VHH binders against q9y6x5. Designs and how they scored, part 58

Target 1, 379 residues: q9y6x5
Amino acid sequence: LPPKLLLVSFDGFRADYLKNYEFPHLQNFIKEGVLVEHVKNVFITKTFPNHYSIVTGLYEESHGIVANSMYDAVTKKHFSDSNDKDPFWWNEAVPIWVTNQLQENRSSAAAMWPGTDVPIHDTISSYFMNYNSSVSFEERLNNITMWLNNSNPPVTFATLYWEEPDASGHKYGPEDKENMSRVLKKIDDLIGDLVQRLKMLGLWENLNVIITSDHGMTQCSQDRLINLDSCIDHSYYTLIDLSPVAAILPKINRTEVYNKLKNCSPHMNVYLKEDIPNRFYYQHNDRIQPIILVADEGWTIVLNESSQKLGDHGYDNSLPSMHPFLAAHGPAFHKGYKHSTINIVDIYPMMCHILGLKPHPNNGTFGHTKCLLVDQWCI

## First folded at step 1 (VHH)

Design f50 (framework vhh_8dlx_2)
Fold by ESMFold2-Fast, scan of step 1:
Structure f50 (fold): chain B 379 residues (1-379), chain A 121 residues (1-121)
Amino acid sequence: as target 1 above (379 residues)
Amino acid sequence: EVQLVESGGGVVQPGRSLRLSCAASGFTFSNYWMHWVRQAPGKGLEWIGNIKYSGSTFYNPSLKSLVTISRDDSTNTLYLQMNSLRAEDTAIYYCAKTDYEGLRYSSFDYWGKGTLVTVSS
């Protein structure tokens, strides 16, 4: 019977929530497993880019999902995360469920993970759910556990995505202790339900489970707005993505647009594509626009309007507020081990190792995750 | 000041059609994705569909044959056309605005006050 892995994401689960709130079920999970306290995600620190980096081991410039809203200068196509299911956007990389199905003739299962309802290189997850945010965590879990137990060929890789605490983080902001406490307690209860379901079905002792997230959350305010309309007229550019990383496609000379934007706000950095810092690994892709604006933490870019959003993400990936965590339990993992940090791209080669798959070329380093694994020696 | 004002609700007979409107002000309407969501009394939010600033629409598959979303950027108005109304369609209907980055209804930055639709015989 081949090794099995369930990868679970709670969207927007900021790493330091673990230290500021009580998680009895998650702590019980960690006690008999491993915890990575900080996962350094990829830039930009948004949902679709980072979820695809987890399952490909690639920086955004390499896998091609460079934002939640994109424009491809070569093909003139536009992308949005809610209704653009064109395989074109996803075909610059091979996610782990595709590799799992093609190398070993095994099945994959997916409940709402970004990209799993799209055929990628003519391969779609063996079992999947079309994205629908109204589907309960329980229904997603019921489908995943049914597929893990009742599939032929066997499901060896399964994913489960949940929109919280991201939705509440945006609505209330991460500094709202009352509302965030309620939301995070509910998430901990869902983790308890997950563990109980796996134990009830006889899966718990033989299944590898990873619980992680794509990014964190930072507090925003109506007092921290950057109004682009104060600096440049809409007739000079097409806006591809807005906040907190704005993607600008000039309608006139690029240098002229840059000159209008470069002094727009002391709380925003303006980059020509060639000047984007190398540390972001966010430059070498046709979907990255000629001018990128990067707001400082907690600042929101707007078009002559206010924003009710009290929390946001997408900011510089060096910011601890943007970092998620990773916890794992199962036969592949040590028990009671804590690790300080890994890169989000390191998750992919680790998962390939657990499943016995040959990874596609990637930006992760297997050595960074060796200390988590029982069959490996730490340096 | 951003405002979204829904209208057109009321009591309607089963099998009939109804069109809801959402009047938007305080922002550049033509630059944003607009959504319709509903909430039946005592139930959670149900996403109906959205419309991109380009006019492209995406619908909840369970509702696709029963609803049409459209927009008039010259009047800053969003519309929801509903056909073959059922008792189960009784709910408060909200319009919502999102920014360009993430298009999940959980990331809405503004909601209207809602308009009540009651389907009864």
Scores: ipSAE 0.000, ipTM 0.305, lowest interface PAE 13.3, mean pLDDT 88
Fold by OpenDDE, second read of step 2:
Structure f50 (fold): chain B 379 residues (1-379), chain A 121 residues (1-121)
Amino acid sequence: as target 1 above (379 residues)
Amino acid sequence: EVQLVESGGGVVQPGRSLRLSCAASGFTFSNYWMHWVRQAPGKGLEWIGNIKYSGSTFYNPSLKSLVTISRDDSTNTLYLQMNSLRAEDTAIYYCAKTDYEGLRYSSFDYWGKGTLVTVSS
């Protein structure tokens, strides 16, 4: 039977949640599979960019989803979570579900993974759901598992996305033990539901399952605010994205805007596009604005408004608080193996290997995941 | 001793509805997932669906539109409502218990003896 892979994302699941909270179902999943404790995600550490990096193996500058909110100066188009269905934004890369879909006797399925309800390179998964946050996990799970079980040609790659614990992390902050315990318990239960469903359908032993996330969550506070209005007038720039990485489109001379912002706060780095640190791999795309502001961990960039978020993400991708985890189970994976860290872009070549797909050029390193796989030599 | 006893089976005409019951004893019913499984003549076991202790349900996608699973923890009873029955629904229907409390495992440790449902004109 051709290999099958289900990729599951729980948005905003910070890696150290595994240490600080109880996950009996997830731990059981891990016990019978593998765990990568920390996954270094891509900068910016936001939802759309990182999810697309997972399925393309590319840095944001390469796949073109450089933020949750984007602006293209040439076409004057805008991208946002409420406006994400234009293939223009996605076509700078080829996600794995498209690659898989184009193979003979294979099909892809998707339940609300970013970009999966958009025809990319004129291809859309044979089975997909339009994004709707109101749709339950159960319904998403039911559809995905149905497609995995009964499709012709067979679904060999599927994605499943869930919005928690990100939403709650924003609301409560990751350090709210009471509320986050409740939220994370529910997530663990959903993982239990997933495993149960797969077992009952007879999929569990033959299906490769990856459970991961796109980013973590940092505690924010009303005491850690950077007010841009104190430094520059709104008339001098357009804000394309705000916090914790602000994308600035100057309306006046760029240098002048830069000079007004460069000393705005000791807790914020201001970069001209050409001066963005190389380690971010966040420079070589026209969708990156001329000036970016990067707040320090836990600091929030605001305008003349108070932030209501107690948690946020998008910060420096070297910060542990921004890192998700990866767990996996299935015939391709070892049992009871833990690995310290990989890069999020490494997931793509691994998935391609599992599925027997030729990967597109990518930034991942297959060697980083060899120890997770039963068919690979690990020293 | 754990016991599961199915009832409600019989001969029914196509298009009709039938409700099966499973009486559970010998364990804390409310703490376990419960399942329905059937076996048609000459065929293997087919999982129908389950219900969690929370009341949430999962169904075999092939049967989802035709079946509803429910439970009454006060009476330790599991139910299977079947609608629009067809000849192919002829089978022995079993209730089964998950081997662990909660959501950790989906394996069955106990089965009922089954109840026969025959759909015939």
Scores: ipSAE 0.000, ipTM 0.224, lowest interface PAE 15.1, mean pLDDT 93

Design f6 (framework vhh_8dlx_2)
Fold by ESMFold2-Fast, scan of step 1:
Structure f6 (fold): chain B 379 residues (1-379), chain A 121 residues (1-121)
Amino acid sequence: as target 1 above (379 residues)
Amino acid sequence: EVQLVESGGGVVQPGRSLRLSCAASGFTFSSYAMHWVRQAPGKGLEWIGNIYHSGSTFYNPSLKSLVTISRDDSTNTLYLQMNSLRAEDTAIYYCARVTWRYGSKTYMDVWGKGTLVTVSS
């Protein structure tokens, strides 16, 4: 009776993969649901920031997860994305699972979505798994489906995160057709397993399912490196984040550091914080450093050595290579509808609508997703 | 600045032991899991092992009996102890801060410059 939603993320699933590879299971899902061909993510186009934007509807400067590595100038705290569970980093926003639990006395469930193993505003997901990359997709799916069927108050919002195709995208690069074909076929098989499991358990017809991703992937090369050590001596600055967006905290006068960096490479843009382009919505937060370096697509910023990454992300969010897609199926969604583009921040107010929740103030526009929904008029 | 600097490499005879160091700066070292990886001439990267902030270690099964990873959070230093060195251990050794929590096992967010170990008689 109450509406239910399962949000699934395949990390690093570039939108263009859908046109260049065969996805029989995903295509069957889309045939009876909706497809958004491109989702314009937030800057910087990294995992932690974009996953939090999906569930808050906020730009990174507003939700506070501005990178995978952060320094807060006011509190002098450092963020480690590999092992830091300090709620301080997540408390600048209210994610949808918290809203879900507090407004309607409902439960939330989470299999590894970033932030779900952290108490945020003193509220943690009702059911969750601590992050562990060794846990199979099947085990994550088994827990999510068990919680969807066996919970009181009922689980109405559930999330499921999977590390591929991001891991393989970094290792092989998106242009390695042989290896990427194998990886993407495996992901399509997992989507088939997901649909089969939901059908077997009697959940399929009454559950809204969104399959999306946080960013895309672009090809990198040993021929496209920016050696930061050739630009500036490390005694002049503290490096907070490296590539492809470097976050620079000056140890000397900011203008002197900027002058040493500004013309060092034709493949890197150098910004004083106040000069960061408004279109990035990446300026108004203490965790954004005084100088930001933005590498051109496919260029890697390094410290006097090679990079082994053949693919990367984090680049300008206007780049199509950085865009994921969104597919959805369920009673809230039209069948066989294709839409061109939405903003990643638009997903949050759409999900709130589906669940009957009042959204917290956010940067999304509900009107952008109306055409996907059966209960809305699209004009 | 978030930096890693390896040291302790050099020429060593087969069967000997060697300890590599990695000096970390510009971040809260005690909060990060740290990794050792190596690259032999003409070959890909080989993961050696990691150590979590708690001191828990995990090793490449092929290397577990031959290596020990440790850390000293008071000096922001990571160590790799290698025993019974063989010619096949000739490689550039890198310490790395790796994002394991979300995303790729191959994603390296901070790398050192590397230190060369040559095992030769």
Scores: ipSAE 0.006, ipTM 0.247, lowest interface PAE 10.3, mean pLDDT 88
Fold by OpenDDE, second read of step 2:
Structure f6 (fold): chain B 379 residues (1-379), chain A 121 residues (1-121)
Amino acid sequence: as target 1 above (379 residues)
Amino acid sequence: EVQLVESGGGVVQPGRSLRLSCAASGFTFSSYAMHWVRQAPGKGLEWIGNIYHSGSTFYNPSLKSLVTISRDDSTNTLYLQMNSLRAEDTAIYYCARVTWRYGSKTYMDVWGKGTLVTVSS
């Protein structure tokens, strides 16, 4: 049988949730498969960038989705979660579903994974759902599994996306044990539904399934705010993205704006674009603004408004609180194996290997995932 | 296949009431907000109102007193009750499905073919 792969993302599932909460269904999934305890995601640690990194194997500067909110100075276009349908933003890379879709006797399916409802390089998955947050997980799951089971050409790669526990993490904060326990239990139940559905359809033994996430969540507080209005007049810049990594487009001399911001808070690093640390791989793209502000973990950049979020993400990608996990099950994966860490960009070459696809140039290292795969040597 | 089919249109006399239906298929109807829109002859589209998945409704202020939108999720049906119809209410009436993201712009991505309502003496 041709290899099949389902990639599932639960948005904002912090890695250490697995240690601090109970996941009977997910643990069973892991027991019969593999677990990567920590996945180092890409900077900035936001939804659109990291999801695109997973499916391209590229850092944000390379695939061009550098934030949830972007501005291109040449075209004067804006990107946001409410304005993400222009292929202009996505065409700087080729996601795996496009690569797969273009192969003979293969097709791709997608349930609301970022970018999947946009024609990229004039290609869109044969089966996809337009993004709608109101659509239940069940409906998404039903469509995905139907397509995996009854499509011609056969669906060999599919994506499934769900917005939790991110939304709840923002609302309650990750340290709210009572509320997050409820939320995470629901997530585990959804995983149970996924597994059950696959078993019922006879897909479970032959389908490779990856369950992962794009980022974690850190606890925020009203006591940890950085008010930019205290440091610089709002008329001196345009805010392209706010917190916890603010993208600043100066309306006056860049140096002047920089000087006004550089000492704004001891809990915020201010970088000129050319001075952004190399470890972020967040410099070589025109969509990155001239100045970026990076708040310390748990600090929120605000204007003259208080944040309603008790949790947030987007911080330094070296922070454990920003890291998701990866679990996988299927013919390609070992059973009962746990791995400490990989980079999120490593997922792409692994998926390409599983599917027998030639990967596009990417930043991933296939060697980092060899121990997860039954057909590879683990060194 | 995702589909919306309007029905209940026809010729009515001024002052009468009419109830339009919109049958949904191919998707989980209860998960979507729905809109009614109309287009009079030679005019542009006019928004009538909408109903959310929660049951909350919003109306065009100019039509609020004359229309009621409801839904039956058990039968996947959207309704538009119109009262005290006038000649100016003559139009093709469309139902549409709404897609949105959290805190984001709403988008009507699926439309019915419409049903004609003619108000004449």
Scores: ipSAE 0.007, ipTM 0.260, lowest interface PAE 11.8, mean pLDDT 93

Design f7 (framework vhh_8dlx_2)
Fold by ESMFold2-Fast, scan of step 1:
Structure f7 (fold): chain B 379 residues (1-379), chain A 121 residues (1-121)
Amino acid sequence: as target 1 above (379 residues)
Amino acid sequence: EVQLVESGGGVVQPGRSLRLSCAASGFTFSSYAMHWVRQAPGKGLEWIGNIYHSGSTFYNPSLKSLVTISRDDSTNTLYLQMNSLRAEDTAIYYCARGYKEWLSGRTFDYWGKGTLVTVSS
């Protein structure tokens, strides 16, 4: 019987929410499975980049999804996460569902995971849903479980994506305990529904399930704004991405643009591309712009206006507020084991091992996840 | 008052087919997911399958080749078509209404009284 894996993402689920709120269904899941308390994500700490890192095991500079808004100077193409399905943006890496379909002659299924409604290297997930935020969690789960049970060749890798608690984290901010408590309780109930549905369909005992997220969330404020228009006139540059990491394409001499920006605010760092810190692994890709601005945690870059965001992410990946968690249950995983930290790029080689796939070259380290797995010895 | 009334049960010979009906009243039938569940003598409840208000159907993998669920929203009626019946299919068959929202791990809020199917030669 081939191993099966369901990978579930709750967008923007900050790791320390687990310590500050009650999750009875998730705690029952963890009791009979494993918990990684912190996952160190990749920079920039945004949805599309980190979701693609989870399924490729690569830093953003290597897989090519370097932001939620991108510009390629060579082809002059522009990417926006709202409507862009051009395979060009995704073709710099091979995600696990493509590997699953090509190496093992098996099927993959996807409910809304970023990239799964796009053909990548001429291969699209065997079963998928076109992205639509209005589709309920129940319908996504219903389709995934149907495909897991009714496919030939068998679906061995399935993904499920949900937009919360990210949307509410942006709207209310993570410090709004009343609204966040309500949202997180609903997510816990959805986890309960997921487990119940898998049990009712006879899938629970033989399916590996990973529940994780792409990033966390930090509190923003109208008192913490960086007005870019106070630094530089918009005629000098094209803005590719704004906040909290601004991507600047100069229309004049790069050094002149840099000099206008470099001392404008004590709450952002200004980097020429070649000076971006090596620890970010955010330098070696043509989609990374000549000048990058990085705001300090909780600061928002704006264009002579107020911000409606009470929470945001995208900040330095060393910040604990940017870290998600990982929980897992199934025949591949120990029961009742807790682990402190892994890198988000480590998830890919672990998933390849569970599925019996040969991973493409990647930035993850299999040794970091060995203690989670029953077929491995922890040193 | 929500009511679900199953009908169509009885004694049937092995290898034959049978169609069960569930008449719904007291709610907007077209807005709810509907389920079939059975209980064999001395055993627990076994989920057979469901049909969403969208018309999408999902089945217990052990039963998917043997059953078909359908609905007629104009008559507020849910159907279960069973083919190639075996002695092991002897059970009380229940119609159940699914929650409009799938919260707190719940799948059903109302059940019918059941209809007995006996597969005997």
Scores: ipSAE 0.000, ipTM 0.126, lowest interface PAE 20.4, mean pLDDT 88

Design f8 (framework vhh_8dlx_2)
Fold by OpenDDE, second read of step 2:
Order: C-alpha cells, then structure tokens, then sequence
Structure f8 (fold): chain B 379 residues (1-379), chain A 121 residues (1-121)
C-alpha cells in the first residue's frame, strides 16, 4: 500500500510553548515519534505565506503568496483572507496535494488548509472542505479521517488546519499565562482526540502524521506603537498590508515616500524593494510592494487607530518567538528522537520522500530532515 | 479480579432517554480508556465509542448525535447517555476496558456481561 501522510497545522503555535506549558497528549505523540524543537519559518511570518511554503518548499518570493493581504499592480487584483479564492494568486507554485492528486491511484484530502479549496493548476483535492471558521475541529477531524480510511482512490495525503492558538494569541498575548494555559490545554486535548480517532480506526500504526504550525507569537503593547501618520500623510501612499510588516504603495514619488518613512521610528526598518535583505528571500516577486516597513519585535505599526492586539506575528523570521515546532509520528519516522532545528521549507522534500513523490524544484534541503526518517542515514 | 458490571438497562419507549452505568473494579480505572459496545439481536458487535482517561471522547459517527460517554474516576464508573432512542437501538450494551494502560486502542481485554436495552412502544 502506498504511504499515507496527514499534515496538521495549529496556527500560531510558538515553539517554546512546549517548554513553558504542559502537553500530555502532544508529549505522548512526540515520545512515540520525533520532534523538531524549532522550525525557522519564512519571511514574512504570516499564515498564508508560511502554510504555502510548507506544502511547496518555496520561499514566499517564489510561490507568490507573499502576505495575507496582497495587491497586484498589473491586474489590480487584491488578495485577503476574505478574498483568497482566485487561482491567480496560487498558480505560481504547485502544492504537494496537487502533485499527489495527479498520481495514479492516489487522491488528496483537505480540511481548511490555506489554498486547498481553490483549484490550483486546474486541480483540486478530491476531498476538501470550504474554509469555514465555524466548523469544529471534530468535524474537520471526522471528515479527514473518514477520507483517509475509506476513499477510492485512496487518500494518501491529507491536510488538517486549526485556527488556534493563533486567534487567542492575538487576543491575550502569548505572555498571558492564565488564558494561554487554557487555550493550549484545549489544543492538547484536540491532539488527543486526533490520536484517539486514528487508533480507533486502525490508522495509527500505518499513517504518517506531522503536527506543525506556521508561526509563533510575540507580545505586543500599547506602549510600543509606531504611528505612520506622524511621519507621512496618508494621501501619499496606499497601504497594502499593515504590521508588523507594512507594504507601502506610493502615490507620489517613491523616494519621497521612502524619505518620509526611513526615520519614522528607531524600531522600524524601512526598505526599498531592491534593498530588502537577501536573508529574507523576499524580493523577487512583483507582488512585493515598492517599500516595506519591518517593525522590531513586539512593536506595532499603526495609523491613527489603536490596535487591540496583544500578540502578533509576521516579524523577522530569525526571531525565536516567530518559530513554530514540528512533531511527527508514523512508520517513516523514528521513535523518541528530537532535533534542534530545520527550515520550514525543508518539510516539503521530506513529505515528498515519504509519499514517494518527485518534488518540484524547491528551496528545501532534504538532508536537514534525514535524521527524522528511519530509512535515512543521520549525518 | 478485573470486573465490569453494566446497569441501567430495561424497556424504554421510543424517543426517550436512558443512562447506562458501568461499575469497574480490580484495576486502576482512571488509567484506562473505556469503551461502550452493543450487539443487536442477530447482528454483530457495534462499537459505540470510548472515553480516554483524560476525558476525551470518540464516537461512532453513526451514533454520535445520540450518545454521550462520560466517566467518574472517583467512583470508577463509566456512563452512556442515550437520547432519542429508536427501536433499532435495541441491543445488549457492553462496557469494555481498553487493553493498554495510559493510552487508547481499538482493543478491549475485559468486558462486562452486558445490559439489555429494549426500545418498544
């Protein structure tokens, strides 16, 4: 039988939550599998970009999902969480579920993973749910496991997405121990439910399961605000994306806009597109705007409006607070092995290997994950 | 000796609710997942659901809307709440202990004798 893989994402699960909170179910999962303690995600550290990087192995500049909010100057199209269904935005890459779906005697399934309810390259998973935040984890889990268990052609790759602890992180801030403890306990319970269902269905021993996240969460404060209105008139630019990485589309001369912003705050770096640091791999895409503002960790870029978020993400991807984790279990993985770090783009070639898929060109390094896999030598 | 004893069965009218109990003894109840299984006349065994020691529950999708499983570790008791009972729910209901300690599985090593539930007008 062909290998099967379930990819699960808990949005905004910061890596160090594992050290600071108790996760009995997740720890049991890890004990029987592997853990990567820190996953360096892609810049910007936002939901749509990073989820697409996981399943493509590409940096944001390459797969074209460069933010949660995007603007294409040529087509005049806009992308947002409420407007993400146009294949135009997704077609710059081929996600793994499409690759898998196109294989003989295989099919893909998806429960709410970003991009999975959109036909990409004229292909959509055989089984999927339209995104709906009101749908419970249980319902998502029930559907995905049902598809994994009794579909024809068999589902060999499936994705499952959940919005927590991201939403709560935004609301409470990651440093709110009382509220976050409650939230994270619920997440652990959901992991317990997942494992329980897989065992009951007889899938546990044969299914490869990856539990990961797209980004972390940093603490924000009303005392750490960068007000752009203090530096530049709003009429001089269009804001395409805001905080902590703002995408600026000038309405006047770019240089003038840049000059007005470059010294706006000591806690914000301002880059012309051509000057964006290479380490971000965030330059070579037309969807990246002419000027980007990058706030320091914990700082919030605002207009004359107050932000209500106590936590946020999207910051420099080198910051530990932005890093998620990866845990995995199944026949492809070792038992009781912990690894320090990988890049988030490394997940894609690993998944392709597990599934026996030829990977598309990608930015991942298969060598980084060899130690996790039973059929590979750990160097 | 490990023992499970079901109770609460009987004759009930359609549309009514019934709560079954299972008293456990002879093992550390709080460390095991517990299961409910039923067998209708002339039919095979049907798994209803289980509850992990953490309280997490999993149900047969065909029965989920009709049943709730709970446990009281202080009294070593497992419960099955059934609502909106139908004639087709007539069966012997069994509680069963999971094979493994500290985890859950589809394997059950100890069963009660069962309690008969008859749904009839």
Amino acid sequence: as target 1 above (379 residues)
Amino acid sequence: EVQLVESGGGVVQPGRSLRLSCAASGFTFSSYAMHWVRQAPGKGLEWIGNIYHSGSTFYNPSLKSLVTISRDDSTNTLYLQMNSLRAEDTAIYYCAKDLYRGTWSPYMDVWGKGTLVTVSS
Scores: ipSAE 0.000, ipTM 0.238, lowest interface PAE 13.4, mean pLDDT 93
Fold by ESMFold2-Fast, scan of step 1:
Structure f8 (fold): chain B 379 residues (1-379), chain A 121 residues (1-121)
Amino acid sequence: as target 1 above (379 residues)
Amino acid sequence: EVQLVESGGGVVQPGRSLRLSCAASGFTFSSYAMHWVRQAPGKGLEWIGNIYHSGSTFYNPSLKSLVTISRDDSTNTLYLQMNSLRAEDTAIYYCAKDLYRGTWSPYMDVWGKGTLVTVSS
């Protein structure tokens, strides 16, 4: 039988939550599987970009989902509600579910993973749910498990996305131990439900399961605001994205806009596109704007408004607060193995190996994940 | 194509409650944060609060104990529940769509025409 893989994402699950809170169900999962303590995500540390990097193995400049809000300078298109299902935005890469369906007579299934309700290179996930935040975790899990057990050609790759703990991280901030403890306990219970459902349906022993996330979360405050309106007048630029990475499209001379922004706040860095640090791999795409502003950790960029947001992400990907973790269990994985760090782009070539797929060219390094796998020699 | 229509306004006595609705069409409602904003006679716009696509709510601190924002993604409807209404709550109430998908922003790109709430007598 072909190998099967279920990829699960809990949005905004900061790696150090594992050290500061108790996760009995996740700990039991890890005991018989593997744990990667830190996953270094891609810049910008936002939901859409990082979820697409997981399934393509590419930096944002290469896969084209460079932010949750985008403007393409060549085509003059805006990423908005009316064109978020436009394949134009997603066609700069080939995600793993497309590869899975095209290389062999195999099916893919998806419960809400970003991009799975879009036809990419004329291929949509064989089974999918249109994005709807109101659909319960249980309903998503029921659909995924039904498709894994009742499909022809067989579902060999499945994805499951859940919005927490990101939503609560924004609302309460990651330093709110009382509220975050309650939220994270609920997530651990959902992991318990997932394992129990897979065992009940006879899937557990032969299914590879990866539990990961796209980014972490950092504490914000009303005392840490950067008011762009105090730096520059709205007549000088079009704002493409705001916080904590602002994407600025100048309406006048780029140098003049840059000079008005450059020294406005000690708590943000202002970059001309060509001066964006190479380590971000965030430069070579028409959807990256001529000027970007990067707020320091915990600082929020605003437009003459107060922010009620107590937690946020999108910050520098070198920050440990922005890092998720990866846990995995199944026939492909060692039992009881702990690994320190991988890059988020390394997940894609590892998943291709598990599924027996030929990966598209990517920025991941298969060698970084070899120690997790039973069929590989760890060196 | 994209449209927001507020309803539920009217004349209400002080101390009473009122629920406003906003019917959304022409976009993927479940993917966007939604805002409530009001404008009292002769005054500027006052932000009431928002509800993130995930259901998380953020309120103007001066109004937090008096209002509740909720959403029903199955009917593409946004709600504002107001309790203990005072004369100072007399305003035109607008619902507005956040500019960006899946993120928080103070920017709103689509606004309803507004619904008038008069707290009197």
Scores: ipSAE 0.000, ipTM 0.145, lowest interface PAE 20.5, mean pLDDT 89

